VHH binders against Transcription initiation factor IIB (tfb). Designs and how they scored, part 5

Target 1, 335 residues: Transcription initiation factor IIB (tfb), of Methanocaldococcus jannaschii (q58192)
Amino acid sequence: SVDYNEPIIIKENGEIKVVKIGELIDKIIENSENIRREGILEIAKCKGIEVIAFNSNYKFKFMPVSEVSRHPVSEMFEIVVEGNKKVRVTRSHSVFTIRDNEVVPIRVDELKVGDILVLAKELPNIEEDIEIDKKFSKILGYIIAEGYYDDKKIVLSYDYNEKEFINETIDYFKSLNSDITIYSKDLNIQIEVKNKKIINLLKKLRVKNKRIPSIIFKSPYEIKKSFIDGIFNGKDAKVFVSKELAEDVIFLLLQIKENATINKKSINDIEVYEVRRITNIYTNRKLEKLINSDFIFLKIKEINKVEPTSGYAYDLTVPNAENFVAGFGGFVLHN

## First folded at step 1 (VHH)

Design h02 (framework vhh_8h5u_2)
Fold by ESMFold2-Fast, scan of step 1:
Structure h02 (fold): chain B 335 residues (1-335), chain A 119 residues (1-119)
Amino acid sequence: as target 1 above (335 residues)
Amino acid sequence: EVQVVESGGGLVQPGGSLRLSCAASGGSISSSDYYMGWYRQAPGNQHERVAIIYYSGSTNYPDSVKGRFTISRDNAKNTGYLQMNSLKSEDTAVYYCAAVDYEGFSDYWGQGTQVTVSS
């Protein structure tokens, strides 16, 4: 079982989104009319939700969840691997490691610093036939990372040195017959755009929540890539975002065969995350059996005892896989 | 309530073979919910893991028995086995079978079976 705050990417009613596992499961249990109790476990049937799991060929795909469960917990462990990817799990939960060139489950209480864990290298790239403008996708990413909008205008801020991206943004909105006002002060350029149609689209996509819209997770590769370029302000190596947006970005990167390192920062007791993009991914060791797998193999850097977020630990049953992907960075978990 | 029962222990000469069995019964146990393992303890020593077989069918062995011992599982009978070949005096111990829930709420241990390797 995992902690309340662990991110999981799900497919539900045609939408793809990243949610907190505890939030998802608590809602299902609280809305269930038939909760089964087995000892300390509360179990509810689940319908219409898919999560990512690997198949017998070590490839990830969305698979249906049959049941969800939670149980009271007094201790939790945070496992931190290379790249500062992390997951909070109970002592008895199993993750995956490599032994004798095979992927095998191992209990958290058997792990030690220096052990190798299995994480996602790439996730299913869902590509629906969605027509979205590539330039809009890039600008949308930038709006989510750095921008603001209200009923009257979109506001985007740039460093003076970003002339190419500034001009690209101006040209795009001019091509849509937008009213554009440019303000400059010191080393900063602010662009205000008035375009009713675009503002209404941003409202429909709920961009003010600063999360990646479902349509992007379902878009073609080029649209996802362009969106990510916008998140990273063109092609910057890093971006500073909320924990929730960082989690969204990692899952989206995995869909386009990219990755990132994560670094938690604190500014006046406000938690922010530095996400550093990795476009070329190498694993520590090439294993013959796993050459075509969707896995990367990362070394454990820390194992820390931590407080459970909600007083509960959470789990999912995926009947045809007995594993699922969750956690900040895409850990493969056994169940 | 889940129970595990070992059988097949005994006295054998160095270089000989024995096959241990571990039968699991009771409760809501299915073979897919548990991995099975063999552990041993010689007088004066800490217990050590001898073999594990996971739900996937994957196995794990320490260097001390690798190549000599083979763990297997009959899911229809909910029974695990340990085939021990090329036995050495150092293999003398009480052997325990465990059925271990992946979530670790319930570890079910047998009472142990004695294996003695002596001329």
Scores: ipSAE 0.000, ipTM 0.105, lowest interface PAE 21.2, mean pLDDT 82

Design h03 (framework vhh_8h5u_2)
Fold by ESMFold2-Fast, scan of step 1:
Structure h03 (fold): chain B 335 residues (1-335), chain A 121 residues (1-121)
Amino acid sequence: as target 1 above (335 residues)
Amino acid sequence: EVQVVESGGGLVQPGGSLRLSCAASGSIFSEDIYAMGWYRQAPGNQHERVAIISSGGSTNYPDSVKGRFTISRDNAKNTGYLQMNSLKSEDTAVYYCTADFYEYTLEYDYWGQGTQVTVSS
């Protein structure tokens, strides 16, 4: 079982989004008419929700969840792997490792620093027939990462050295007949945009939550890539974002065959995450049978005993796969 | 633990050639190197990047060595090379190899201990 705060990417009612597993499961259990109790375990049937799992070909796809469960817990373990990707799990939960070129489950209480864990390298790139402007996608990414908006305006701030992206942003909004005001002071450029149609679109996409909209997770590769370029300010290799946005970004990067490292920072007593983009993922050529898999193999850096977030640990059942992807960085977990 | 080891430095006359080698080692499953590079530091100067090569073979050189230096790599052996031709006294420096694994930040590449290259009679 995993901690309340572990991120999981789900598909529900045609929407793709990243949620906290504990929030998802608590809502399902609280809204269920038929909760089964097996000792301390509360189990509820689940319908209409898909999560990412692999089957016998070592490829990820969305698969339906049949049941969810939770149980009281007083102890949890945080596993940190290379790139500072991390997941909080109970000692009896199994993750996946590699032995003799085979992917096998291993219990958390059998893990040691230096052991190899299986994480997602590549997630399904869902591409629906959604037409979205590539330039808008990039600007949307920047608005989510660095900007803000209210009922009257969108505000974006740039460093003077970002002339290419500043000009691209201005040209885009001018092409939409927007009212644009540019302020410059020292080495900072602030762009204010008044465009009721775009502001209403941002409201519809719920951009104020500072999360990646479902439409982006379902968009074509070029739109996803452009969005990510916006998150990373067009040219930067790293960005500082909230934990939840960092989680969203990692799952989106995995859909376009990219990756990132994560580093937790405190800036003015505010927790932020530095996400450093990795655009080229090279294959582990020594793993012949797994060379075409969607897996990446990362070494454990730390195993720390931690307090559970909600007093519960959570699990879900994916029939036929008996695994799912969750955690900050996309860990493969056995169920 | 990841380790980077340089070899091939030494004393050479102006106009001569040297080939530097860089071997990276570590965990068997985390040894795919995203990029390899060479930096140098001459007395009184800051580190200067001399060459960089991605796993796919893309290279970059500063104007000071372009056309004279060639970086290459053997991905199966996690080994990089710097072929230095037409060496000048200005090339005298300690040369450092860097290995950037995809799991690590580019700001904190693994660096070797350095190998001295001296160009003089």
Scores: ipSAE 0.000, ipTM 0.197, lowest interface PAE 14.5, mean pLDDT 83

Design h04 (framework vhh_8h5u_2)
Fold by ESMFold2-Fast, scan of step 1:
Structure h04 (fold): chain B 335 residues (1-335), chain A 119 residues (1-119)
Amino acid sequence: as target 1 above (335 residues)
Amino acid sequence: EVQVVESGGGLVQPGGSLRLSCAASGRTFSTYSYAMGWYRQAPGNQHERVAIITRGGSTNYPDSVKGRFTISRDNAKNTGYLQMNSLKSEDTAVYYCAARYYSGPYDYWGQGTQVTVSS
């Protein structure tokens, strides 16, 4: 079982989003008319929700969840692997490792530092025929990362030295006959855009929650890539004050066959997450050659006993796979 | 949007007790919607965590207050509590309540309430 806060990417009613597994499962259990109890375990049937799992041939796809469960716990273990990807799991839960050139489950309490775990190298790139302008996608990423909007305007702030992106933004909104005001404020260039159609679109996409919208997870590769470029403002690293947005970004990167390292650090007593895009995936290349898969193989750096985020640990059943992807960095977990 | 307000601070003699309250407004609380913590800061010192309670009821305390302080919450009243017993002069500080919602990455902090332990 996994901790409440572990991120999982799901598909529900055609929408793709990243959620906390505990929030998802608690909602299902609370809305269930028939909760089955097996000892300390609370189990509810689940319908209409898909999670990422691997099938034969070690390729990921969305697969339906049949049941969800939770049970009381008093201890949890945080597993940190290379690249500082991490997941919190109970001692009896199984993750995946390599034995005799095969991907097999292993219990958390049998793990030791230096062992190799299986994580997602790439996730299914869902591409629906969505009519989103590539330039809008990039600007949307920047709005989510750095901007805000209200009923009257969109506000974006730039450093004076970002002339290229400033001009790109201005040209885009001018092409849409927007009212644009440009001025300096606190040594930065501010762009205020008045465009009711775009503001209404941002409202529909729930951009104020500062999460990646479902339409981006379902968009063509080029739209996803432009969105990411907006988030990172053309750079290879980005500091996030929102752990949830950082988690969203990592899952999106995996969909476009990119990976990242995570560095948790403190800036002025605020915990932040630096996500660094990596073009070259430095994993165990010998194992990658042995197994033609969507997997990356990373060594355990730390195993730490931690307090559970809630009084419960969580699990879900994917009947045809017996596994699912979750955690900060996309761990493959047994169910 | 979310506002957190502490109350219940005051002056108390060594060995006395105080109960701090933390009222949150701006959104509905449920067992599965937030975690709460209490933090304190004495003049000139860095702040330190005093207690945390997860949504499921798990609690954590530093050794300095373990056995003397108890954190709890009442989700129906959108209120968290810190019961402080056997107070010492070293417990003198401004006490802050923080709430974290699982739907968001932000911690919401109150303005603080003063606790003074002195004869």
Scores: ipSAE 0.000, ipTM 0.099, lowest interface PAE 21.3, mean pLDDT 82

Design h05 (framework vhh_8h5u_2)
Fold by ESMFold2-Fast, scan of step 1:
Structure h05 (fold): chain B 335 residues (1-335), chain A 121 residues (1-121)
Amino acid sequence: as target 1 above (335 residues)
Amino acid sequence: EVQVVESGGGLVQPGGSLRLSCAASGFTFDEYSYAMGWYRQAPGNQHERVAIIGSGGDTNYPDSVKGRFTISRDNAKNTGYLQMNSLKSEDTAVYYCATEWYLGSSEYDYWGQGTQVTVSS
């Protein structure tokens, strides 16, 4: 079982989004008319929700969840691997490792620092026939990462050295007949855009939530890449104040066959997350079945005892897979 | 502990050749999917990557050295190499061997002490 706050990417009613597993499961259990109890375990049937799991060819795909469960817990373990990817799990839960050149489950209580865990190298890239302007996608990414808007205007702030992107932004909004005001102060450029049609579109996409919209997770590869370029402003690293947005970004990077490292920092007593893109991953472990797998193999750096976020631990059942992907960085977990 | 040690640097005339070697200890190339790369730093310049080879043998080079430099590795000897041909004065730099779990992860880069390459008449 995993902690309440562990991120999981789901597909529900055609929408793809990253949610907290505990929030998802608590809602399903609370809205269930028939909760089955097995000892301390509360179990509810789940319908219409898919999560990512690997098949017999070691490839990830969305697969349906049949049941969800939760149980009280007083103890949780945070596993930190190379690249500072992390997941919080119970002592009895199993993750995946390599033993005798095979991917096998191993219980958390059998793990030690230096052991190798299986994580996602890449995730399925869902590409639906959605027409999105590539330039809009990039600017949308930047608005979500750095901008804000109200009923009258969109505000974007840039460093003076970002001339290419500043000009691209101005040209884009001018092409939409927007009212644009530019301010320059001490090597900082602020662009204010008045365009009611675009503001209404941002409202429809719920951009104020500062999360990646479902349409981006379902868009063509080029639209996803353009969005990511907006998030990172063409750079390989970005500092996020929102852990949830950083989690969204990592799942999106995995969909476009990129990976990331995470560095948790404190700036002015605020926890921030630096995500660094990894675009060139050369090889995995030498097992022949895994040469073309969707897996990356990372060593455990730390195993820390931590307090559960909600007082509960959570699990889900994926029939025919007995695994799922969750956690900050995409861990493969046993059902 | 992971350690890499460079050798093979020296003074060479323009158009000449040098072979650099990188001996690794504390890991095996086939065990942990480590990549090995060669990086250089010229006086007054930032570090730049000049070659990388993955544990499976995939290689990558910047345009500045493509066709002139060849990276290789001998997993049985736990050693990497950089063959440098048609050397130019702008190749003058300290050359470093590094091993990393994946490209771009500075936390897992293990750097050697460097070996000086000077290209002059």
Scores: ipSAE 0.000, ipTM 0.181, lowest interface PAE 18.1, mean pLDDT 83

Design h06 (framework vhh_8h5u_2)
Fold by ESMFold2-Fast, scan of step 1:
Structure h06 (fold): chain B 335 residues (1-335), chain A 122 residues (1-122)
Amino acid sequence: as target 1 above (335 residues)
Amino acid sequence: EVQVVESGGGLVQPGGSLRLSCAASGSTFSYDSYTMGWYRQAPGNQHERVAIISSGGYTNYPDSVKGRFTISRDNAKNTGYLQMNSLKSEDTAVYYCAAGEYIDVTYYEDYWGQGTQVTVSS
């Protein structure tokens, strides 16, 4: 079982989004007419939700969830692997490792620092609606990472040294006949845009939540790539974002066959996560060549006993796979 | 097409003052829709940003001149100003005015003046 706050990417009613597993499962159980109790387990049937899982050829795809469950828990373990990707799990839960060149489950209480775990290297790249302009996609990424909007205006803040991206942003909104006001504030450049059509589009996409909209997870590679460039401020290798946005960004990077390292930081007493794009992944390259898969093989750096976030630990049943992807960085977990 | 021309440079003693002017012209130019900046370059030194004033009237200065220099604009006259007080020998440089539709007024802006010499010496 996993902790309440573990991120999971789901497909539900045609939307793709990252949610907290505990929030998802609590809602399903609370809305269920028939909750089955099995010892300490509360179990409910699940319909219309798909999660990412692998089949016998080690390739990921969305697969339907048949049941969800939760149970009371008093202890939890945080497993941290190379790149600081992490997941909180119960001691009796199984993750995946390599034994005799085969991907096999292993219980958390059998793990030790230095053991190899299986994580996602790439996730299914769903490509649907092509209704987002590439330039807008990049600007949308930046709005989500650094900007804000209200009923009257969109506000974007840039460093003075980001002339190329500033110019690109201004030119884009001018091309849409927007009312634009530009001014300096502190050491940054502020761009205010008044355009009711664009503001209404941002509202439709629910951008105020500072999360990646479903349409981006379903967009073509070029739109996803442009969006990520916006998140990373055009040229930067790293970005400082909330934990929830960092989780979204990792899953999106995996869809475009990219990866990142994660570091928790404090900036002006605000907890942020540094997401750093990586071109050289610390992994067992011999295992990657031996196993033709969507997997990356990372060593455990730390195993720490931690307090559960809620009174419960959570599980999903994926009957055709007996596994699913969850956690900060995309861990493969056994059902 | 936009043109900018600096004036007001000259020789001044340490502790003195100078006021630089930047006149902008063009058939469709309005100063209040443009960002304006002052930059300087001394022989052997890199170009340095001295002051910026945005279309909304917000200003920014480096610590080296903050409190001594003041940037302002008169949109009705299409003219920007740099008031330079308590001048030091290290302020000796050619001063350039730049105007553009973008706030990051760097050396790559299209509308640059030819420069005006400021010399602070006894």
Scores: ipSAE 0.000, ipTM 0.127, lowest interface PAE 18.3, mean pLDDT 82

Design h07 (framework vhh_8h5u_2)
Fold by ESMFold2-Fast, scan of step 1:
Structure h07 (fold): chain B 335 residues (1-335), chain A 121 residues (1-121)
Amino acid sequence: as target 1 above (335 residues)
Amino acid sequence: EVQVVESGGGLVQPGGSLRLSCAASGFIFSGDSYAMGWYRQAPGNQHERVAIITTEGSTNYPDSVKGRFTISRDNAKNTGYLQMNSLKSEDTAVYYCAKDSWTYEGYFDYWGQGTQVTVSS
């Protein structure tokens, strides 16, 4: 089972979003008319929710969840692998490792530093035909990462060294016949844009919560890539104050066949997360059965005992796969 | 806790030399990774790999630094090095020591703050 705060990407009623597994499961159980109990385990049926799991070809796809469960827990373990990807799990839960070129489950309490774990190299890319162009998608990423908006205006802030992106932003809004005001002080540039149509679109997408909108997770590859380019503001690395946005970004990168490393830092006593993009991964060793899989194999760096967030640990049943993807960086978990 | 600490950067004139060090703790370069490498990032650019050394001792360099930079490791000290000779203004960047995955080249673990190298007259 996993901790309350572990991120999971789900599909529900045609919407794709990243949620905390504990929030999702608590809501399902508390709204259930019939909870099955097995010892300390509370189980409820689940309908209309899909999670990512791998099939017999070691490829990821969205698959339906049949049941959710939770049980009381007093201890949790945080597993940190190469790239500082991490997941919090109970000692009895199984993750996946490789032995003799085969992907096999292994219990958390059998793990040691230096063991190899299976994580997602890439996730399924859902591509619906949507009416959002690449330029708007990139600007939307800028707004979520660097900007603010209210009923009157959109505000974007840049460093002078980002001249190419500043000009691209100005040209875009100018092409939409927007009112633009530019302020400069020292090496900082602030752009204020007045455009009621765009502001109304931002409201519909609920971008004030600073999360990736569902429409982006369902967009064509080019739209997703442009959005990510906006988030990273022309750089290969980005520091996030919001862990939830960093988690969203990792899942979106995996959908466009990119990967990332994560570095948790403390700046002025505030925890921040630096995400660094990796767009060119080469296989150093031939794993005959796994060479075309959607998996990446990473060594465990740390196993730490931590406190559970909610007093419960959580699990999902995916009947046709017996696995699912969750955690900061996309860990493959057995069920 | 697993980490690396980069050091040895500084200001140097064109044609000069610097030796960067990467001190590792919590893991062993010779046993815990397929490769370790040096990466750099100049303002406004994406990071690039400038040197890699595998557990078997094989090295690889991009054309931009080949013949000028040499990567090495001291397993007894658990320390990696980058010897930089004939430095050019284009070498100005923050240099990072990173560990590659045992399965995939180019998958990066950046642990430290990096070390600034500035080549200017």
Scores: ipSAE 0.012, ipTM 0.479, lowest interface PAE 9.0, mean pLDDT 84

Design h08 (framework vhh_8h5u_2)
Fold by ESMFold2-Fast, scan of step 1:
Structure h08 (fold): chain B 335 residues (1-335), chain A 124 residues (1-124)
Amino acid sequence: as target 1 above (335 residues)
Amino acid sequence: EVQVVESGGGLVQPGGSLRLSCAASGRIFSDEYYAMGWYRQAPGNQHERVAIIYSGGSTNYPDSVKGRFTISRDNAKNTGYLQMNSLKSEDTAVYYCAADFGLEYSTSEDYDYWGQGTQVTVSS
């Protein structure tokens, strides 16, 4: 089982989003009319939710969840692998490793530093026909990462040295007959855009709380890539104050076949997350049976005993797969 | 969380040499997936990068110090170094060590200052 705060990407009622597994499962159990108890385990049926799991060809796809469960815990372990990708799991939970050129489950309490774990190299790239273009997607990425909007305006903040991106932003909104006001003070530039049509589009797309909207997770590759370019503002690394946005970004990068490292920092007592895109494969491990798999193989750097976020640990049942993807960086978990 | 501490600065005559050290802490294991750079700032000027060593061991220097400064690191000791030779009065500045978790950096803007700095003064 996994900790409350572990991120998982789900599909529900046609929408794709990243949620905390504990929040998802608690809501299902609390709204269930028939909770089954097996010892300390609370189990509820689940309908209409899909999670990512690998099939017999070692390819990821969305698969339906049949049941969710939770149980009390007093002990949790944080597994940190290369690139500082991490997941918090119970002692008895199984992750996947490589033995004799086969992907096999291994219990957390059997793991040691230096062992190889299976993570997602790439996730399903869902591509639906959508109305937004590359330019809008890039600007939307910047709004989500560095800006905000309300009923009257869109606000974007820049450093003076970002002249090319500032000009791109101004030109884009001018092309849409927007009312643009530019404020400058010292080395900071703020662009305020008034355009009711665009603001209504952002509302229609359910853009809020510095989260990646479902439409981006369902967009064509080029739209996703432009969005990511907006998030990173032409750089290979980006510092996020929102852990949830950093988690969203990692899952989106995996959909466009990119990898990233994560570095958790403390700045003025505020925890921030630096996500750095990488061009090289961490391990460069090639296994004949797995050469076409969606997997990457990363070494365990640390195994730390940590406090559980809540009184419970959580699990999902995915029929026909017996696995699912979750955690900060996309770990493959058994069951 | 990574912290760095610079040391080795001081007063030196023009043409002299100094070796700066950058000790990183807060990590249980040495990590080959980080880059380390040295930056300097003289009074009244913006900071500038004087050396960088990438995770793969390649290095880069600006023309102002190329051939005079050499960056290196000892991953087992989690320590980086800047060997400065043929020092000039223009090299007088506070020197900062920055480290970050990643494979490599394309620009100096990707680094933050991680330590308090160490003063280097080149003067008779």
Scores: ipSAE 0.000, ipTM 0.103, lowest interface PAE 20.9, mean pLDDT 81

Design h09 (framework vhh_8h5u_2)
Fold by ESMFold2-Fast, scan of step 1:
Structure h09 (fold): chain B 335 residues (1-335), chain A 122 residues (1-122)
Amino acid sequence: as target 1 above (335 residues)
Amino acid sequence: EVQVVESGGGLVQPGGSLRLSCAASGFTLSSGEYYMGWYRQAPGNQHERVAIISSGGTTNYPDSVKGRFTISRDNAKNTGYLQMNSLKSEDTAVYYCVADLYSWEGDEYDYWGQGTQVTVSS
């Protein structure tokens, strides 16, 4: 079982999004007419939700969830691996490791620092025939990371030195016959765009919540890449004040076969998350068996006893896989 | 015996050059798609990564050495190299060769050398 706050990417009614596993499962259980009780375990049937799991060929795909469950818990263990990817799990839960050139489950209470765990190297790149402009996708990423909008305008702020991206943004909105006002003060440039059609599109995509829209998770590779370039504003690293947006970004990077490291920092007494894209990609430790797998193998740096976020631990059942992907960085967990 | 061994360190004047070598023994760099890297540690400081190279030849450098240091590898000789140009007094440190199937940040690598001293002084 995993902690309430563990991120999981799901597909529901054709939409792809990242949610907190505890929030998802609590809602399903609370809205269920038939809850099955097995000792302290509360179980509810689940329909119409898919999660990412690996198949017998060691490839990830979306697979249906048949049941969800929760049980009371008083302690959790936080496992931190290389790159500072982390997941909070109960002592009896199993993760995956490598033994005798095979990917096998291992219980959390059998783990020690230095052991190797299986995480996602890449996730399914879902590509639907959605016509999204690459330039719009990049600007959308920047709006989500650094901008805002209301009923009247979109506001974007830039450093003066970002001349190329400033011009790209201006040219794009001019091509859409937008009203554009540019303000400069010191070395900061602010662009205000008035375009009711684009503002309505941002509302439809629910951009105000500062999360990655489902349409991006379902878009072609080049659209996802352009969106990520907007989020990172042409840089290798990006500091996020929102943990949820950082989690979204990690899952999207995995869909385009990129990896990242995570550093939790304090800036002006505010907890922030720096996500750094990895330019040198890890190679498989077990080349012969796992050369074509979607896995990356990372060593455990820390195992810490922590308090549960809620009074519960959470699980879900994927009957044709017996595993799922969750956690900050995409851990493979046994179910 | 499975190890990496550094050579080529020494004393050099500011503005000078040194080439460090790292010989792998007991394992083959090309067979495991190993990454190779160089770390350094000056007195009183933590280890700092100064260069890394993938099995495919992709390199990465921090801003402190970018443009001055070049990492390379020769898989046929099972050896990695660090060419250090335009050396500064602040480059004075013990330099460590590392090899691993990982390229993540941190000091946990499959193989660490014993280190070679580089001193930049007039």
Scores: ipSAE 0.000, ipTM 0.135, lowest interface PAE 21.7, mean pLDDT 84

